# Ledger of designs, part 7: VH-VL binders against Putative hydroxypyruvate isomerase (Gip)

Target 1, 264 residues: Putative hydroxypyruvate isomerase (Gip), of Drosophila melanogaster (Fruit fly) (p36951)
Amino acid sequence: MALKFAANLNFLFTERATSIAERIRLAHQNGFRAVEIPYPEGETSDVVSAVKETGVVVSLVNLAFDKSDDQLRFGSTSVPGSEKLFRSQLDATIDFARQVNCGKIHLTAGLFKGGQESDYTKTYTANLKIAADSLRASKMIGVIEPINKYAVPGYYMNSYSKAAGILADVAADNIQLLADLYHLQHLHGNVSKTLEEYKALIGHFQIAQVPHRHEPDVSGELDYGFVFKALQEFGYDGWIGCEYKPKTTTVEGLGWVSKLGYTL

## First folded at step 4 (VH-VL; framework fv_necitumumab)

Design A56 (from A0 with light chain L96Y)
Fold by ESMFold2-Fast, scan of step 4:
Structure A56 (fold): chain C 264 residues (1-264), chain A 121 residues (1-121), chain B 107 residues (1-107)
Amino acid sequence: as target 1 above (264 residues)
Amino acid sequence: QVQLQESGPGLVKPSQTLSLTCTVSGGSISSGDYYWSWIRQPPGKGLEWIGYIYYSGSTDYNPSLKSRVTMSVDTSKNQFSLKVNSVTAADTAVYYCARGYSSRWYKFDYWGQGTLVTVSS
Amino acid sequence: EIVMTQSPATLSLSPGERATLSCRASQSVSSYLAWYQQKPGQAPRLLIYGASNLATGIPARFSGSGSGTDFTLTISSLEPEDFAVYYCQQRSNWPYTFGGGTKAEIK
């Protein structure tokens, strides 16, 4: 009913188009009013044009990343020695987000590749404090996302309790938790209690069925009829990211939306 | 336990409107977990899905019937209804109401007993 | 619309024999496929959903397999009560469509 859904373009329409700009057009053609996108390196102007042409809301942009580096392709926020790179990537991401009127950036953590984990935590906390200030100046929020080890082996931000501790240390209203229900189920389960425990920190939701990360109506561990009612009762009024791997094609899988009585 | 029961006239004249109601007991239709369908079966033939309704009033109809079919839901009475306009002998069938559950895997897990509707003068 | 084709139209077997029923979709339905059993004068009864998941209360002799366009319902050893009409149904795309049915009858 009141729930709003965004197409995550790292996952949806990838079978139809290689460019993010064309995936924006495809999402719009298929009824989506909002999208989540990675930083579109090499096509920022084309993406701005596609957003302006379609009128879609860009609800989330992921931090710019270094696709040539195995550790940094998953973000730079936690990586020791990355402070200059992180600031550069954050500045580029903020500039792009302004052009597409997006108020929310996902500050991807990067991989733990050995050494002292405490060095990663110090780097992460310091970089999040820097991000809080830069984002506040731009009237934006940043989100951090605990990600399970099966999806991204070695990802630094891998626990809800760890995220809560770091957010407490950062102490910034505009740095919040991204609750991805696919990752949440793999990491902790007890979805209702976990959402209740971390409610005050949560600023964004993403969905996918567990364990295979397919459409919400695919057989699996999560009952999305119940979950969607829980999100409604939670009072969440933002866009919910559809970050699932289509079981066949994106369009063929969209029947779940109307069957549950929602629109995109 | 959830039960569905169809009700309505067993005989309808050609060109008139067929009206059927499904009463749900043992469960609420005011639930995001379910959508509610009508399915028909002409004598000696297979099953044909007619359409669904969600408790919010959202509907989807079989394109072959869309111009003649409307569904409505009454959450206060725990009922949903089907209207088929301009009926002909081809609309003679057993009409079933059924519950669909789509948040995991789609299936029609509960069916009414069915009601035979004959279109004849 | 997606056309569902069931074969054979009639399957004549004896109690105790294995039954194999086929269902083919005109385009991929992934695993969004259900099987129903219908006895004369009765409503259809759900047997299998999601191509291979056994519905509650259904005996273990029933099983489903397949994905994409080709699906099979198997009854490992026919009981007298299993002689009925079986329908497959896709839910991948609206409108939902059913196969024409396979009638399992005693030889």
Scores: ipSAE 0.000, ipTM 0.361, lowest interface PAE 21.2, mean pLDDT 88

Design A58 (from A0 with light chain W94Y L96W)
Fold by ESMFold2-Fast, scan of step 4:
Structure A58 (fold): chain C 264 residues (1-264), chain A 121 residues (1-121), chain B 107 residues (1-107)
Amino acid sequence: as target 1 above (264 residues)
Amino acid sequence: QVQLQESGPGLVKPSQTLSLTCTVSGGSISSGDYYWSWIRQPPGKGLEWIGYIYYSGSTDYNPSLKSRVTMSVDTSKNQFSLKVNSVTAADTAVYYCARGYSSRWYKFDYWGQGTLVTVSS
Amino acid sequence: EIVMTQSPATLSLSPGERATLSCRASQSVSSYLAWYQQKPGQAPRLLIYGASNLATGIPARFSGSGSGTDFTLTISSLEPEDFAVYYCQQRSNYPWTFGGGTKAEIK
């Protein structure tokens, strides 16, 4: 099975356009067949139009968020006292995902800003159980992503072992692990053994070079020639999110795809 | 084959709104293959991109002009339009409409002949 | 915004001579660069797109080269109708920007 790549539009084409709708068109124009997008607050109808006109697959939508709040801009799923907001944001995200035929939502956790971590864990687990039911009714999958402290200081979901424990407590087959290899390397390393240990939980992959989160072929800690073969052997048949910061421009950096023996 | 033609008042008073329309013939504006732009050129100076519109109504504007610019598209008339609010003498220019490809090469392959707009009392 | 700098501002040559026009971007624009020709009283005309691709109907004496930040437009042998202003334009980053122009004039 050949690997398939999606442009993550929080990172790619941001130097070309401010709107998500235009970044969808740019991704399509440059050979991408799939995209990952944030909830497009203020431009949902424009994004729906861009998806229809280009025919791209929307492989992942991030949970709607509150851009005005430092804690909640990174999600609401874990934040005590935001349970009603979380439900509202989830409903909006599901409705939008239906319009773009996206079957997968990233349930962003939010920041831990003090108090007892156990309160966040209780909130997070309860909200994921609610999400499991809502998503199942819509035939969708939710994913949770451990994120490293250098990328997002204070992010609540910050460990693969923590994620595994919470997923066991949630006990829903449609709530799965998003394995971002950039975050995985910073958090745990031992990529081969970590992927082996968490294989049964993983429902989505994202890639970037470590430590600077650039293209897969830039010099760094990860050998993407090896990593991509590992993903092929893993049997992953979904879209792999290209969630990296272009070292120069998005298009100039795309040479890694053919250099490593793949196509978009 | 494809032709673009600018139309609108050639004289606008300071503080008023400059309004121009581009009529497309020989090709459809309702194509996903193209973006439609306005570009201006003050007398004796270089070219400045103002913004573009897609047939769906999606726009992007030059940040230097964004607060004063609005574009619209009328697919039934095969036209797109430009409005520039609160004009000053600095807005005196030849205004061109142009077709840009939405392909990876982003080229302006057809231009209108241009229309001079003078901002004067 | 990406600043496009063209040099020289004015190029004085005789018909039959080779013209070399330069365009430099303040940041990499990959190959998303186009060249336009503008004659007095006329709209700009597309010459080159994607840094090196000749536009339809443009004579073979025009050629483009370069990538990243440094680009060149070459006219192998100037014809009388080639004396005009030439603009480069990047479409890598919004806002799209043009160079200040190079005027090719008869010596």
Scores: ipSAE 0.000, ipTM 0.386, lowest interface PAE 19.6, mean pLDDT 88

Design A59 (from A0 with light chain L96R)
Fold by ESMFold2-Fast, scan of step 4:
Structure A59 (fold): chain C 264 residues (1-264), chain A 121 residues (1-121), chain B 107 residues (1-107)
Amino acid sequence: as target 1 above (264 residues)
Amino acid sequence: QVQLQESGPGLVKPSQTLSLTCTVSGGSISSGDYYWSWIRQPPGKGLEWIGYIYYSGSTDYNPSLKSRVTMSVDTSKNQFSLKVNSVTAADTAVYYCARGYSSRWYKFDYWGQGTLVTVSS
Amino acid sequence: EIVMTQSPATLSLSPGERATLSCRASQSVSSYLAWYQQKPGQAPRLLIYGASNLATGIPARFSGSGSGTDFTLTISSLEPEDFAVYYCQQRSNWPRTFGGGTKAEIK
């Protein structure tokens, strides 16, 4: 089977370890060959060491963020008045991604906190154009992700059609769509037709069961037996991020991989 | 079609405030599709972007002029305005207003005819 | 800010000749570049946007090419009305910046 999976360490192994570096080791010990990580503020050197020690692929790094600010802890890309901060965070994220040989950054949008939405769209589009140029110099791809309102109330990037329009306006081949199937089901549904419609824009996939964002094999709205066959037929050859909340523990929940006919 | 027309004084004394207005006809200023800019051109020199205003009142200014420049928009009159404080002879220029797209292909598609402002005692 | 440099400052040509004007950016602007024509006493007129797209009403003898930092405006065969000053403008970043201009004049 061609499908290959990355542990999203903002969700997986959090019950076992506080540090990202230790979660990398735990993911490796449990069979993962790849990880997705948040920007590891305060532990970048430890994370670089863990990546080198384990040999895991870092398939995605989320943009550096300001955890002390409610709006900016979800990213800065769309937030008017944060343009200098965005450029600083992007530079730091690119530097870190280069150190761990990661070719893909998730450009988190931030929250809409009032005022004119058109001001956020203008800021977002301008910042994505800046990101396209900086990432291209490092041979990297940036991705944007539509996120549902139940997971992140007020998140600026909240629609696939909105994402497509903005990507057309940015007009950069290295800025692509992150299709998270958990968010896609809440926002649009019609998974097969939605994937067909946006196929040319999609550069990354993430998975979780709907509605509770648990393992792919838990009872829910999505048939992952069907969905994984659809992704295989789609021809996707990148790493699929496992961005789900373990129903009990991360390790106890990993049986879905072999149960659905795959390996990590 | 859309037309832009600058209006304001042709002569301003040093240290005074230069005030210009751009009147838009044939299209609405109350649209998220466009931003509205001021550009200037000193005699015999090139073009310098001064700043833009969005219909919401959101502005961005050229850092070289930011401390002296203010823009405002009046959607009921379909107008936007520029104020430049503490002018000097270096502010002598033809001033243009222009419409720009906020998405897809950023371009200045419609320009006013320009108004010459001379700063002289 | 992104500095735009145009060359040559002056281009002396005869009607019927091909004109090639260069514009360079201090950092990549991808394809977010526009070209304008300005005649004496007139406002600038949009010729090309997105580096290579011809604006409405502009004759087919005008064409644009390039990406990243290096851009070219070409006039395949100069007409008398084409003798003017040409400006490039980057539209990648704020503030928007213009080149210093290239004056096309009759030899």
Scores: ipSAE 0.000, ipTM 0.373, lowest interface PAE 19.1, mean pLDDT 87

Design A6 (from A0 with heavy chain Y55H)
Fold by ESMFold2-Fast, scan of step 4:
Structure A6 (fold): chain C 264 residues (1-264), chain A 121 residues (1-121), chain B 107 residues (1-107)
Amino acid sequence: as target 1 above (264 residues)
Amino acid sequence: QVQLQESGPGLVKPSQTLSLTCTVSGGSISSGDYYWSWIRQPPGKGLEWIGYIYHSGSTDYNPSLKSRVTMSVDTSKNQFSLKVNSVTAADTAVYYCARGYSSRWYKFDYWGQGTLVTVSS
Amino acid sequence: EIVMTQSPATLSLSPGERATLSCRASQSVSSYLAWYQQKPGQAPRLLIYGASNLATGIPARFSGSGSGTDFTLTISSLEPEDFAVYYCQQRSNWPLTFGGGTKAEIK
């Protein structure tokens, strides 16, 4: 099947615009049919307007976060003592997702900042079970993402085996794995076998070259000509998030799409 | 078919504001598929992009003109407009409105016929 | 801004001859380049977009090639109606910029 790509607006078009609403218009203008966005605190109505005027698909929204707290700005799902905050942030994110017709939320885990890791795991599992019920009522999917220590030091959800164990404990079909190939290569490597092992759990893909998190066609550790064929063989029919740091500008870097034989 | 037509005064005095309107027919301006632009051409010279506007009112301008240019849109009349402040003889040009297709290629697929604006006393 | 340079400024040929028009960008524009034709007293008309894609209604004698910084518009056999000014335009970066134009005139 044809692969299809979404612009991750935490990374793309940031050199052109500070507002998420403006980055949605820029992504649309440059041929993207879909976007991934953070919860747009302070500009939700502007973002809803930009989505309606452009007609882009919003393929993923990240959980609302507390930007004033160093631990919680990376999510609240695992953090002991934040259970009430997590529920309010989840409710706000679901409400916003409904307004932009987005069916998928990234449940960001937050940072481990000491104490018993088992307390974080208990909190995380309990919150994911709550999320499963709330998301199911809204016909939505939640995804969790293992993230490498170089990108986010201390991030709680930091391995694929840990994610698989927690997903088994949660036991909800609508809570799935977000496989970011940049993080996957740093965490485990052995991409083909790792994707094969976790295939049944994966509900979303994101891409970037390793090690510098640039465009897929930049020289690096991953062969995206091969990787994209692997994703086609897996039968993945969702949007693939382009979560990379442009080497120069976003638009100058877009040649990889046609170079590798694809369209946005 | 889609048609764009420019209208406004053909003569503007130096230091005054140049004001033009583009009327769109055969298609709705209230569509996220399109960005609406103004492009000018001084007599005997090449083309210069001035800026664009979305149906929502969001704009982007050529940095060389940004301090003097304002665009607006009136979806009820299916029109968008251009104002250029503090004009000089250098602003004498044929002004075109054009539809930019909102895609990876951003092509100008429909143009107005152009209107000559002369800046002179 | 990206500067677009077209050459030659004037191309003098006879009907039936092949025309080759060049467009150079001051930095890479990938394939985000369009070509327009303008006849005296008329608005520009889209010929080519994405460096090599023929616009709807444009005769097959027109073709575009190139990527990065060097682009070519080719007219395989000039017809009388092809004597006009041709402009290239990049949209890789903003502001949008046009070349200075190439005038194709009868020899």
Scores: ipSAE 0.000, ipTM 0.400, lowest interface PAE 17.5, mean pLDDT 89

Design A7 (from A0 with heavy chain Y55W)
Fold by ESMFold2-Fast, scan of step 4:
Structure A7 (fold): chain C 264 residues (1-264), chain A 121 residues (1-121), chain B 107 residues (1-107)
Amino acid sequence: as target 1 above (264 residues)
Amino acid sequence: QVQLQESGPGLVKPSQTLSLTCTVSGGSISSGDYYWSWIRQPPGKGLEWIGYIYWSGSTDYNPSLKSRVTMSVDTSKNQFSLKVNSVTAADTAVYYCARGYSSRWYKFDYWGQGTLVTVSS
Amino acid sequence: EIVMTQSPATLSLSPGERATLSCRASQSVSSYLAWYQQKPGQAPRLLIYGASNLATGIPARFSGSGSGTDFTLTISSLEPEDFAVYYCQQRSNWPLTFGGGTKAEIK
C-alpha cells in the first residue's frame, strides 16, 4: 500500500547536470528507484548505459519531439500535416523505450496555433488510434495529459472533459489518462470529485504543489497529506512522477517525503 | 464461455515450417481489447511467450524468435495462426493459444488445451 | 529482458499446511505480476493478476502480495487439488517473461 515515487528528470536534478544520463545517476545516488524522462535526443546510448549501471526503473518516456519547431517541441500527436513525423517519432520512442524496459509513453499533443480546432481533433484521434495499435504490438501503454495554459500556453490537450471524449472515440484500453495533479488543480480543481469522475481512464499520476509547481509540501493550495491518502485509496500501483521545480536544489527539497510518512 | 482450440500437424521435420491455428468460440476475436497469444512449453520445462496478434493484425514477437515467427488473424473465421520457420529439435514443445486480456494487466484468462508439436526426422 | 526467479524449485508439504511461494524480478515490475497454476497434462490457469487481485473462480485460500521486485503467492491451507506447478509472469516490460516455476508436491 505504500506509494512509490519517480524522479521526473525534465524538472529534477537540472540544477546539477545538463545530461539526462547524469541526472539518472544523481537520482539513483539520492534514493530514487524510478525516473521519468523526455526522449533523450542525441544521448540515447548514454541514457541506456546509465539505466543499466544504476538499475533504475524508467516509468515513463515522453514522445520524441522537434526542438527546432515552436509548435512541435510540445509534441506532434494533434498537429495537422505532421502525421508522417508523428509515426516516425512514435517508432523512435518505442525503440528507445524497449532498450530501457519502459512500458509507458506520454503522447504529447503539441500546440494549437489557430485554424479549425476540429482539424486538430481529427488528427489527434487518428494518431492515437495508430499509437494504440503500435503500442499494443510492443506491450506498451500510451497516456495523454491535459495541461494548463499557464504552464504551456496553446497546448492542444487542455481539458479533462475533452480528453474523456477523445479517449471514448479512440476506444483503446491501452490509451489512458495521465492525471497530473498540478495541472488538474489549475484546470478543474475539485480534486476528489475529478479523480472519482475520471477514475476508469487514469493510468498514471504526477505531482507538484499549486500554484508554483514546487515540492508537494504544505506550502500551497493542495493538501498533499490528504491527496496521498486519496491515491492510496484509489489503488494506484504505479510510480508517481515527481514533476516539480525545486525551490532550491532537488536534494534540499526532498524533506516532504519523510514528513508525509513515505520513502522514495 | 470463451473456448480456444489449437489445430495443426503434431510432427514437423527439421528445417520445415511449423504451422498452427487457434479457433476461438463463445466470443468474437474482433471485439474487446484482447491480445491473442501463442505460448509454448518444451517437455519438462517452463513457459515461453512467443507473441501476440491484435484483431487488426498488429503483432509483437519474443525477440528470441522474431526472425522466425509470423502470426496472422482471420476475423471472419474467428481464428489466428502461428508459423515458425526453420524449425529444429529445440522447437519441440506443447503449443498453447491464449487470450491476453487488458492492456494494463495482460492476464491470460483463457487457454487452449495445448497441442504437442514434435520436431523429428 | 526481465528475468523472473522463483524459489524454491520444489516445495514439499502436507495437506492443511500453509504454502509460501516466492518470485523475484531482476528489475522492478511494479505490481504488473500474475500467478498461474498448472496441473500435469493441463493448460495453465490464471490465479492472481496485478500482484494481489484474485481471478474469477479462484478459491479465497489463494492470495498474492508484494511489489517492485519481490512477490509472494500464499495458499493459506493446502488442499489435495493444489499440488501443482506455479508460475509467475511479469508484464511490466517487453517481452513478457515467466518464472521457472515452483512445484508443490505432497510430502
Scores: ipSAE 0.000, ipTM 0.387, lowest interface PAE 19.7, mean pLDDT 88

Design A8 (from A0 with heavy chain D60Y)
Fold by ESMFold2-Fast, scan of step 4:
Structure A8 (fold): chain C 264 residues (1-264), chain A 121 residues (1-121), chain B 107 residues (1-107)
Amino acid sequence: as target 1 above (264 residues)
Amino acid sequence: QVQLQESGPGLVKPSQTLSLTCTVSGGSISSGDYYWSWIRQPPGKGLEWIGYIYYSGSTYYNPSLKSRVTMSVDTSKNQFSLKVNSVTAADTAVYYCARGYSSRWYKFDYWGQGTLVTVSS
Amino acid sequence: EIVMTQSPATLSLSPGERATLSCRASQSVSSYLAWYQQKPGQAPRLLIYGASNLATGIPARFSGSGSGTDFTLTISSLEPEDFAVYYCQQRSNWPLTFGGGTKAEIK
């Protein structure tokens, strides 16, 4: 089974186009068969058209968010007092995902901004249980992602052990772990052992080199020749999100795919 | 439709700078769909890729030419240029400019006719 | 850099014959391989890209095959205009590299 890769459009092609719809066309023009996208507020119909036009697979959509609020721009799932907003954002995201035939939503957690952390955990767990039911009705999977403090200071979901405990409490087969190897290395390291420990929970992978979050073949802490073989042995059959910051431009950096023996 | 045309001096003395310009017509250089390359061919020998430039000014040069190469782009004139510093007889070649797609296949679909540059004292 | 090796250096054939040209990469280039034709005094012309895709305007007698490290360009029945030098080129890694060329000449 060969690994297959999706362009994460929050990171790739941003130097070429401001609209998500245009970045979908650029990803397709440059050989990507799949994309990961943020909820495209203000351009949902244009994005649906671009997906239809190109035939790309949309492998992941991030939960709709509030750009105007510094806590909620990173998601609403954990934020106490935002339960109605979360349900509204989830419904909008599911509706959009249906239009682009996407079966997987990233349930972004939001920032911890003070108060009792236990209130955030209670809110997060309750919202994930609600999401499990709504997503199951739509034949969709939700994923949660532990994110490191250097990338997003104050992000609520900041530990693999915390994620595992919450997933056990939620007890839903369609709510799974998103293992981003850039975040995993910063948070825990010991990639092989960490993947083994959390294997049963993982439903999605994303990649980037550490520490600067550039292409997989850039000099850094992770040997992607080894890592990709480990993902093949893991038996992962989904799309792997390319969520890295191009060192120069997106297209100039794409040589890593064939260099490591893969195709887009 | 799309045409590329090389121009510049055909004779350069050893140790001096080789300077060439490629003029693009029938298509815009201000497009992220393409990278613009220089490729050379010494008499009787094969092809050697020199480097590319994006419309943004971003470049990549063949490491075998070390730091001797500089490329520039002028989107207002629809041109891109090549400079090779400290030339020797080994730099004698036909120089081609070419358009490469910024697609997964990186094909050179249009080429200039080539211009011979001789490095001689 | 990836080294591209073409063989044979010269093919001596008659019009109507089948030509088979080989290109070998020093490491895997997947399918990121193109073929070009060059006639004396002219710029190279794109024939095949992505190992097997025929470029626009190129006659169907040209075909490409292979993946990884071993690639073949086939001309099913040589026409007089096909006697030229052929180059393979990989796009897998920077810098882009070309093979040394195969010259197809009339026997």
Scores: ipSAE 0.000, ipTM 0.382, lowest interface PAE 19.5, mean pLDDT 89

Design A9 (from A0 with heavy chain D60E)
Fold by ESMFold2-Fast, scan of step 4:
Structure A9 (fold): chain C 264 residues (1-264), chain A 121 residues (1-121), chain B 107 residues (1-107)
Amino acid sequence: as target 1 above (264 residues)
Amino acid sequence: QVQLQESGPGLVKPSQTLSLTCTVSGGSISSGDYYWSWIRQPPGKGLEWIGYIYYSGSTEYNPSLKSRVTMSVDTSKNQFSLKVNSVTAADTAVYYCARGYSSRWYKFDYWGQGTLVTVSS
Amino acid sequence: EIVMTQSPATLSLSPGERATLSCRASQSVSSYLAWYQQKPGQAPRLLIYGASNLATGIPARFSGSGSGTDFTLTISSLEPEDFAVYYCQQRSNWPLTFGGGTKAEIK
């Protein structure tokens, strides 16, 4: 099975362009057939135009967020008292996703700010059940992502075991696990065994080298020659998000694709 | 530059329906980035949020008004509208339309000038 | 709903003086608080959002502080154009609620 890769535009082409719409064009110009994007606040129409113009697949959209708020800039799904804000942001994200024909939304959790963690877990589980219903009506999948403390200190969804427990409580086929291998290595390690343990829950993959979150072919903790073969054997047929920080520029770093025997 | 302009009757009789339209220019209402709100202010009093509408038609209303309020959107005309049923003297107010961000909808960055609606015979 | 209480109702000061306006929430709104200025016959104008962030185009003499239930808007040195009514607004919960306003008037 051929692996296929999406440019994550929170990380790629940021050195070339401020706008997400221009980063979509740059990704297309450089051979990407798919992109992952944040909710493009202030430029949704421009992004829709760029998607139609280029024909790229939008493989993942992150939930709309509050950039001006330290807790909510990382999502609203877990934050107590945010139920109505979460629904509002989810509605906006679904409507945008429909415009760009994207079937998958990353339901970002937000930060644990203090108080009782059980209140966050109750909020998160209730909001994910609401999301399951709304997404199902739109034939979409939601994903949740365990994120390591070095990348986002205080992020609520910070453990694979915690994610598994919450997904069991939500009990919805269309709410799945986003396995980011950069975060997975920091949080859990044992990539082969972790993929085996959580296989039934995983609906999306993202990649970056550890520990510096650079290209797959840079020296580091993960052997991507091996990892990509493991993903092929896993049977994953979706787009793999390239969510890494270019060591120099995005374009100069793209040599890993052909070096490892793949195409975009 | 984005501008919002309220329009509708300035006088409504008690028990009738108050109907207002907000026309948006300089920007598209068909954007996932924004929620469009109505806010009112009785003469000499403070501000009261009435509700918002998203360009898809999704709405959220203030519970104190929910039974009497309906909002609608017409993306072809770049307009959104407010109806308040069974009005009384307590509904006399300046009515503002405002743009809020979908992720920061609390930030009302553009407002209409406001239109005074008097409920009287 | 969350009740927002502003004090004082009226603040009488001279140009050049420092103004401090208070806003209190009936329950914690964290930092989800905005401040607006309204002049007679005009729509409200956003000054501060997220309790302490200055909105685009607003002079640096305006600042906001506080978190939880107690918030302050400060004008470091009043200019003639600053005499207006000021409203705080919480966005922690739906429905959105505003304070009753503080009128800043020339002494």
Scores: ipSAE 0.000, ipTM 0.446, lowest interface PAE 14.7, mean pLDDT 89

